VHH binders against Protein SUPPRESSOR OF NIM1 1 (SON1). Designs and how they scored, part 19

Target 1, 370 residues: Protein SUPPRESSOR OF NIM1 1 (SON1), of Arabidopsis thaliana (Mouse-ear cress) (q8ll17)
Amino acid sequence: MALPWELEEDILSRLPPISLVRFRTVSKHWNSLFNDKTFINNHLSRSRPEFIILTNSKIYSVDIIDHNNIDPTIRLHEIPTYDIHSRGTDLNRTIINTCDEFLFYNYRYWDNMTALWNPWLRQVRWIEYANQEFCVFGLGYDNSRPEKVYKILGHLFCHGKVLRDQKVVIYECASDSLRFIDRPEDDDWPITETAKRSNVSLNGNLYWFGCSNYENDEYYIRIFDFSTEDFKPFCLLPCQMSHSTDELVLAVYKGDRFSLLKQCSVTREIGVWVTKERISNDNGNGGEGVEWLKLMTLSKPNLPKLFGTVSYFIYGKTLYMCNGDDETALACIYIVREDVCKKFQIGSGNINCRHCVYTPNLLSLPLFIG

## First folded at step 4 (VHH)

Design m7 (framework vhh_8k46_1)
Fold by ESMFold2-Fast, scan of step 4:
Structure m7 (fold): chain B 370 residues (1-370), chain A 123 residues (1-123)
Amino acid sequence: as target 1 above (370 residues)
Amino acid sequence: AVQLQASGGGFVQPGGSLRLSCAASGFTFSSYDMGWFRQAPGKEREFVSAISGSGGSTYYADSVKGRFTISRDNSKNTVYLQMNSLRAEDTATYYCATEYRPEWGSTFDYDYWGQGTQVTVSS
């Protein structure tokens, strides 16, 4: 039965990437459609975020079954690691995050390689760097150019508990070269362990929380701009800390905005804010025009106490969180809306479970040479 | 509290060998990377070697590659550095470090504990 091509394309753009990859082998028509930029972008815009869970031996994707139902559940799908195991991968050493809609697979600390990975397309791109003392903070690109010029922001080893000669470096992927970058003199150390684990990538730049006043727990969002290669304040937060122990988590919202989650450490009440407009570095001189909207407030006795690494996303009217259980420290998925708080344990004996939010997509990995 | 106790240093002739040990306590040892760093008199502290929690991955500074071997025994909560073909420039205080960080502590890439162990390579 012939459907109008516009309806056929709309239906296909809603299918999971694994289904679409199987269809690429059926015909030249289907293969050319799945390589079409408009189709790929439309599919991404309809794709639901999911959690990626990294244990000491395996990587899982979390599928949420009947997410709009009164009794949603989860299913863990193992992601094959054949592509990354070829490099002698040790999952105990790895950090998983996202950059440019790809999984950013990074060994911790002293490593000479990192990777961008699309697990559904079975594509991996390794970036190998010459300096073995280089600690990776994050990956970005020069967004002022039509072609993406990828760079890694990091530092050389230094001692963090006292002020020393601390070196921030950029590694340029195309030229295989390191160069030193001036750090802000008012920062004791701009690249902290917390920022390394919790930075977010958007439009080729890295964003994380900076602190403008430690006495009053005043926070803001800072940026590293890969086109100008400098650190800047980006925007103010829509909320204030009630206690120094309150939890703040930054995330990307709908691919082009920020979301911010704050939990009061005393009441466990959660607030979630989103930016009203898409984030643009050319709009309002680096974020001066950023406006926030409070999306939800969740107040109930059964909310978890958030700690350590927190991953979350919003889909529909529901907040999804991945965090440790406050009694066992085992990784759990929480599904929360006004009348529902469901908890699913995903670990049994591994308290070092790492996680991030990933949106499955059909994007091909970039060429780092040329 | 995290504690790291380095030992095994001493005096050795050029071309000789030493084995350093680091006994760890206060954290789940097998879940965290361990590293060795050194500091020569009047110099800054430098990276020497690292080993993953499982022992499956090892890393070495170019100056020690092929001469030093890092290993660990997770049943004993101990990391080792076997140093062969020692040179005068290897003379330093050697420190072991872990990537484990206290929840409320000041933290960087690695935390150092204890006084280290002195290695002197001299004729």
Scores: ipSAE 0.000, ipTM 0.265, lowest interface PAE 12.6, mean pLDDT 74

Design n2 (from c3 with E98D L99S L107H; framework vhh_8dlx_2)
Fold by ESMFold2-Fast, scan of step 4:
Structure n2 (fold): chain B 370 residues (1-370), chain A 123 residues (1-123)
Amino acid sequence: as target 1 above (370 residues)
Amino acid sequence: EVQLVESGGGVVQPGRSLRLSCAASGFTFSSYAMHWVRQAPGKGLEWIGNIYYSGSTFYNPSLKSLVTISRDDSTNTLYLQMNSLRAEDTAIYYCARDSDEFWSGYHDAFDIWGKGTLVTVSS
């Protein structure tokens, strides 16, 4: 006998996107299912995050096998680059991050284009801008509108000006125009050294660590709101810096919350906090109602000294991290929980290896309407 | 005060080589990635390349075969070696400090710039 439809849907929604793409060509029924918005959203809610590693020639997703109380292991799965290579990109000069469940692909050093990319569906949308002095900070959209109209936050390089004196600009994709944005008095631009490694996109807005008092190392989460086009404080942190050299890393948790990782620079002890409730926009909740829960404290002799770009996610009771090895500077994956602390070296890499956290999904790229 | 001072510019004939220096003061030089940038008369800024605190170098692909960037952390000095100079290499050359101490995942921002040194390539 055939499986009940409800059970079939439930099983399929738990499979990786690469497996599902193979099934699209087998059956009109499955192809129709994989285009259904309810199925796509249900699949996303069950999808486990993974690391994307960018080398000088290839892009990999890191498949982590860590279930049924067996020893964890990893497998590298190459992501074809032909969709993004069509624009003549050099992987040595690119960064990869996420925006709105899509990979955000950007050149470094005043290059005049960026892209949103879904590698599993082989969809890419290029955004081109005329000014080579434009430096991209992040991508967002006005979340008060039903359609997603993307904007890029950045600055223009002004020779002889320190970062705090550079002009902040919005590039609006629909109108192909640059606009200057006013900054709050004494607002630092761009974000601090610590915060640059942990800026995140959530519900169309950008979030990162601001500093309310540099002398006392007092940090908070700040927002750039793309609907109002301004900088605001968002919420306080659940912890205090022990040393000015401590590492702070912000991430998205379960698609609608924040997680915060802090490492003591002296002891290497790691604390991890998450927000109790989903993050709401300023009209509903603001940052005032944000409550944090401490998920874990990790103190293992083989923990790395975190530096530079740190990517991490939490799944179950396990912390997964990607960072350079503190001795060799080669990119490594760390899998840490109470009963395990494993380190996996990525085959090729260096201290400048690019990586981010990505949740595989079946979402189609939006239309950029002029 | 944090300061970067470029030197070594001047008038050179086409086909010759030239080495520029950048002296850093007021910060822990060995902890920062450093960049070279140039501006030709009437044109915008052009990124030449960088060197990370680890010593790893990255170059503008159009310039990679013509330039070498190096650093001496014991003397707080950044260098740009240029070979086979052309008239088109006439520019003011600036050194700049990356905004992030130690390793940075984002090299899109500079927080300290030198005043520049002029290189004129003419016969």
Scores: ipSAE 0.005, ipTM 0.401, lowest interface PAE 9.8, mean pLDDT 76

Design n3 (framework vhh_8dlx_2)
Fold by ESMFold2-Fast, scan of step 4:
Structure n3 (fold): chain B 370 residues (1-370), chain A 121 residues (1-121)
Amino acid sequence: as target 1 above (370 residues)
Amino acid sequence: EVQLVESGGGVVQPGRSLRLSCAASGFTFSDYAMHWVRQAPGKGLEWIGNIYYSGSTFYNPSLKSLVTISRDDSTNTLYLQMNSLRAEDTAIYYCAREGDEYWSGYPFDYWGKGTLVTVSS
C-alpha cells in the first residue's frame, strides 16, 4: 500500500510511541521524522489520555476500546518494569504521577531516589539524593529559563516530630543541594498527604487544593512556583462544597488547562468544570484572569462514591474515572455519560492499586545531573 | 456491533463514472476517519484515500485526479466518486475505519466485505 507523505505523517502521529520506535529502524526518513519537534508535538496533540495502574507486582496501561459505542470496554497492556526496577523497587510502596508529560515514579514514604520515565521510549532518569529522611512531594522546573532546571519540592522527616514540625525544602538537581523554603504565615503545613497524592504538574509548577477556612470548607487552587520558590494562591474554584465530605479532584485538561471534578457525597452527583483559556505562567489574584466553564453534570443512581486517590479524564462527552469500588475497595474503571454507566474491576485482591492519567508521547527525557 | 457495508459496484464501460457507498453502523460515525482501499485481481492492496472526521481528505497521488471521497454524517455514509474509469480500475473496493484503539499499531480496525467493480467493454 503506497501512502502519500501527508497521510503518512498524519497516521504515524496517531500511533503509540512503541510502534513508532519500531518503525525508526525501517527507514532514515522515518527516523528523521520521529526526531522532528513538529512531528513530536503533533503526535502529542493527537494522543488520547490513558490510565496507568500500579499493582504490587506489575504496571498496566488501560486502553478504552469502542469509546463512543453503546458498550465500550477496556483492555490492559502490561508495561515492562525493567527500566525502573534496577534497585529491586517494591511497587507496593510506589506512587506514580506525571510531571512535564512524563511518568513521575517515587515512593509512598521516603527514599533516596525518584525518577522521570517515558515507558514507551524506554527512557528513565533517576534522581538520587543523600538524605534518607527527604520525603518527595513533587518535581518541577524553573520555567523562566529555556533549559529546564529541575527541582524537587519536599520535606525532611524529623524523628519524633509531627507533620506540622517538618521542614519544607527544595532539592536542586543540578547542584545536589537542599534549601529551606519559608512556610506561609497562616498555613502551618501547605503540603498535605492529600496534596501529595493529588497534585498536578503544569508548565513546571505544582498545583493542588488549599483551604482558606476549614470550618466553612472554603477551598482554592494553590501553586508552588519553582522559578520564585514560593507558595501562593492561584485561583478560586468555580463551585462550593455542599458537604465537608464532598470529593474534589484537580486534573490537567488538553495539556494546557485545568479541569475540576466535584462529587456531592450525599447524592453522588458529579460536576465537571474546565478553565476557558490556556493557563499561563502568571499567578492570578484568587481567580483573577482564570474563568471556568461547567462542562458536564452527571446524576446516575449507580455512580460510585469517590474516595482516596481519584484519576479521571474527559474525552468527547464521556467521563472516564479510576477509583476504588465503594464495596470492595478494588480499583475500577468507570465510563460515564448521559446514557452509559459502566464499571470494570481491575483484578481481584488488588486493594492497593495506585493510578494516574498519562498521555503517551515521543518526548525525550531531559538531562538532570551526571 | 461495528458493521461496514459497501455498495454500488458492478460492470461499467471504460470512460464512465461510478459512485460507491459505504453504510456504517454500530458506532458514532462522525468521530472516525474513514478510508477506501482496493485490490485488483492477482495484485496487492492499494490505498485510495481517506476522509477525516473534520472533512479533510488525502488521496493516493497516483489516483488524485480520478477520485473524490466524501461523507454524510447524518446518514452514516461514506462515498467514493470515480471518474474516467479504465480497465486497470477493475478491483474489489473496501471501506475501512481508522482504528479507535490508540495502542493497536494498525491504521484500520474494521473493514467491509468489499464490492466488485469491473471495467470492461
Scores: ipSAE 0.000, ipTM 0.095, lowest interface PAE 23.6, mean pLDDT 74

Design n4 (framework vhh_8dlx_2)
Fold by ESMFold2-Fast, scan of step 4:
Structure n4 (fold): chain B 370 residues (1-370), chain A 121 residues (1-121)
Amino acid sequence: as target 1 above (370 residues)
Amino acid sequence: EVQLVESGGGVVQPGRSLRLSCAASGFTFSSYDMHWVRQAPGKGLEWIGNIYYSGSTFYNPSLKSLVTISRDDSTNTLYLQMNSLRAEDTAIYYCAREDYEFWSGLGFDYWGKGTLVTVSS
C-alpha cells in the first residue's frame, strides 16, 4: 500500500482486469490510476491476447497456461453474461468479434441489437435500431474526430435479391439514422462465393479480402473508411495462392499492425506474415508503402486443415489458432511452434462462427451518443 | 436450379389457425437451415423464425408461442403453423434458405415468391 507510485503502477499493470476492477473500490488513488490514460495504455500493451468462445449457453475466455513450456495447457474461464442477458440476448443466434479493443456482440436475427462490451469492467453499450431489415457487416468510427462517432456498416434486405444485390447502408449511432452508400464498382461486397469470409477492425476502419482476378485467385486487402464513408483498395498481399482452396486469414497484430495467415490446402503448411510498421492512424491514411515480413513457416504432419471461421494470434514465437476440427466440427485450440503442436477440444455444438481474439483491457466504453 | 414455393395462404378469420407450406427443390434440403419471413402491407420485412437442419427451432421473441416451424426432409417441405391469428398478421409470407457464406448477421441466398395471408374482420 506504501509502495512508490512507479512500482505500484508496474505491478498493477501486469494483473488481470478482473483483479484490477476489485481494487478500484480499495482507494481513490487506485481508482484514479485505473482511469489514467497512460496506465490503461501500459496495461493494454502488456496484456496477452486470448480466445473468446461463444457456446450455445456460455461464453468462455481461453487462458494459456505455461505458454513457454513444451507441454502447455489451457484453462477455460467462464465470462459472466449478466451484462448482456438482461437485454434478452440469445447466445445461439449471436456473432462475436472485436472493434477498438472491445467485444462486438451482434444478434443474428432482424430485431437487431448490437453491443460494444468490456466484460472485465462489466460495461456494455447497446445500439438499438428500429429497422428490422438491417443486417450488420461491421462496426467502425470516424477516426478524424477527437470524439469517436460510431457507425455500423450493413445492408437492407431486398426481397428476391442475392446478398451482393442488396442495398448498402450506414447506421450512425449518434443520430439514430440510416443512409445509403454507393456500392463499389468491383461489387465484391460484402462477401461473395469467391471472397474470403473475414473482416478486421483497426483504427476505426474495416478491412477484408477483396479479389482482383477471380480466375487466378488474386486477393488484396480492401478498406471501408468510416471517416469518408467509401470503399477502396488498401494494399497487396505478401503471398500468392497456391490453390484456390488455400485458406487466408487476416488479423490485427500487436494492436496497430496486420498479420496474415495462409495455409496450403494440399500440404497444410502455414505461413504467417506481419506488417513491419504500424498501419497509419492519421485520418485513415491508406496502405501506400506497406511492407510485410514473413514471421514463420510451419510444416508439421499434424497441422489441422483450416476451414470456415478461423481465429488466431501470435504471442512470442508461438501461433495460437481456434478452428473447428475437420473430422468433428467441434471447436479446437491449437498451439503451434517448431517444437510443439498441441490440440485442445472445446465443448460441443456448432460454434464455428462464434469465436474471436480479444485482448483484456481497462478501456472504458465510448459514448455512442454525445 | 434452387426453387422455393410457398402455399397455404388465403383469407382467414381472426382467432383461427393456419398452416403454410414451402416446397423446396434443386438442392439437398436436409442439409440447410430454413427460415420464415413476412412483410405486412406498408411495413418492412419481419423475421419469424428458423429451423436448423437438425430440426431444432428458434423464433422471433415477439412471435414466440404464436408460431411453430417444422420440416419434413423426406418430402423437402418446410411448414409454418400459426395460431390465434390477428389482423396484424396480415402479410405476405416467404420461406428462405440460409446463406452459409454470409459473414455476420442473418443472410438468405434464395427466397420464394411468397403467399398472401389476409386476416379479415
Scores: ipSAE 0.000, ipTM 0.360, lowest interface PAE 11.5, mean pLDDT 75

Design n5 (framework vhh_8dlx_2)
Fold by ESMFold2-Fast, scan of step 4:
Structure n5 (fold): chain B 370 residues (1-370), chain A 121 residues (1-121)
Amino acid sequence: as target 1 above (370 residues)
Amino acid sequence: EVQLVESGGGVVQPGRSLRLSCAASGFTFSSYDMHWVRQAPGKGLEWIGNIYHSGSTFYNPSLKSLVTISRDDSTNTLYLQMNSLRAEDTAIYYCARETYYDEFGLHFDYWGKGTLVTVSS
């Protein structure tokens, strides 16, 4: 049967990028659609987030399959490492996160290097820097300019020195220039390896949890603004810590908002909040106008005790989480809603479970030009 | 010499099932991802699905409930099982070996000659 073009376009916009990439080869008419900005943006708006999991030698995406809306299941798809293979594929030294809807790949072995990667389009843009003491915190861009000017925030590690004596640096990708910036006034820097994986990228800036009082566990959201190259408070949290061992996790929600997950370490009860409006500094409202909405509270037997690196996303009315099992340290996927609490064990004994949330898309990588 | 040889096509009545085979030779079959692609008379190519070297499969969503792809690495053979055949399934069916994919699309380096399936009474 032949489908109307409008219906065909609607169906294609719902497909995973790997399906669409394969279809590009078989039809010039479809390939023209996949290069259309409206189609690409429509596909992104309908794309469900997924987990990317790193093992010792392989990278997987986790596909969530709903058979009858009561008994969901998962399927692992291996992501080919051909794009990153030319730089070596020692995944034990790899950090993965997201920046600007792309995977942010940070590899350290002999040479410091990082990249933006769209694995479904097989596009990669490498940033190489020869200083082996450069420790990357995150990637961002100057969002005040029409073209994106990418920068890396990090520090130079002085071996044998107190960590707080490290120099904070910006590396500007297009000009291959490094400059020192003033160290933050508070105790939130330097950041741990776990915190480097827990920062979120939104509109070219980096966001993470700051702490204003460690004795009372008073937390807030902190920003590094790549246009002003400044550390500052962004907004307050909608909740308070019950115990110092409670888990807090920040994530991007629907591409333009924040979500926050908090687990009580004693009861294992999970609360999830989202910001009511889009996060933006374009209109000058900053963080002072941020309002939070509590989206869900989950009190289920056999909820995991969250620890270390935690990845999660909300899709529909379901909470999806990735965390290491506290007994085995193997990666586990949890699917939780009112009538469902499912656990899927994934992995082959990686004690440092490395994962992030990624929304598959058809966006082409930018050129790093100045 | 790399060769892919499809077989199992022919004339079938609507509603019946059919299994196609692709015999591979001249390369390490177990190391390659393999695809099925079809072409209806006077139409363009339509991707059916693939099977990774690992055994995992991925299908065209419009065909997922109607087809199953499998492989037997011990005999270097790729299979396409089709159920509930319709007149619109009339096409030449091709087996193809994947080499890589990039920003320009999925690239095949070897194709079979194809096997014709005609669905008619």
Scores: ipSAE 0.000, ipTM 0.115, lowest interface PAE 20.8, mean pLDDT 73

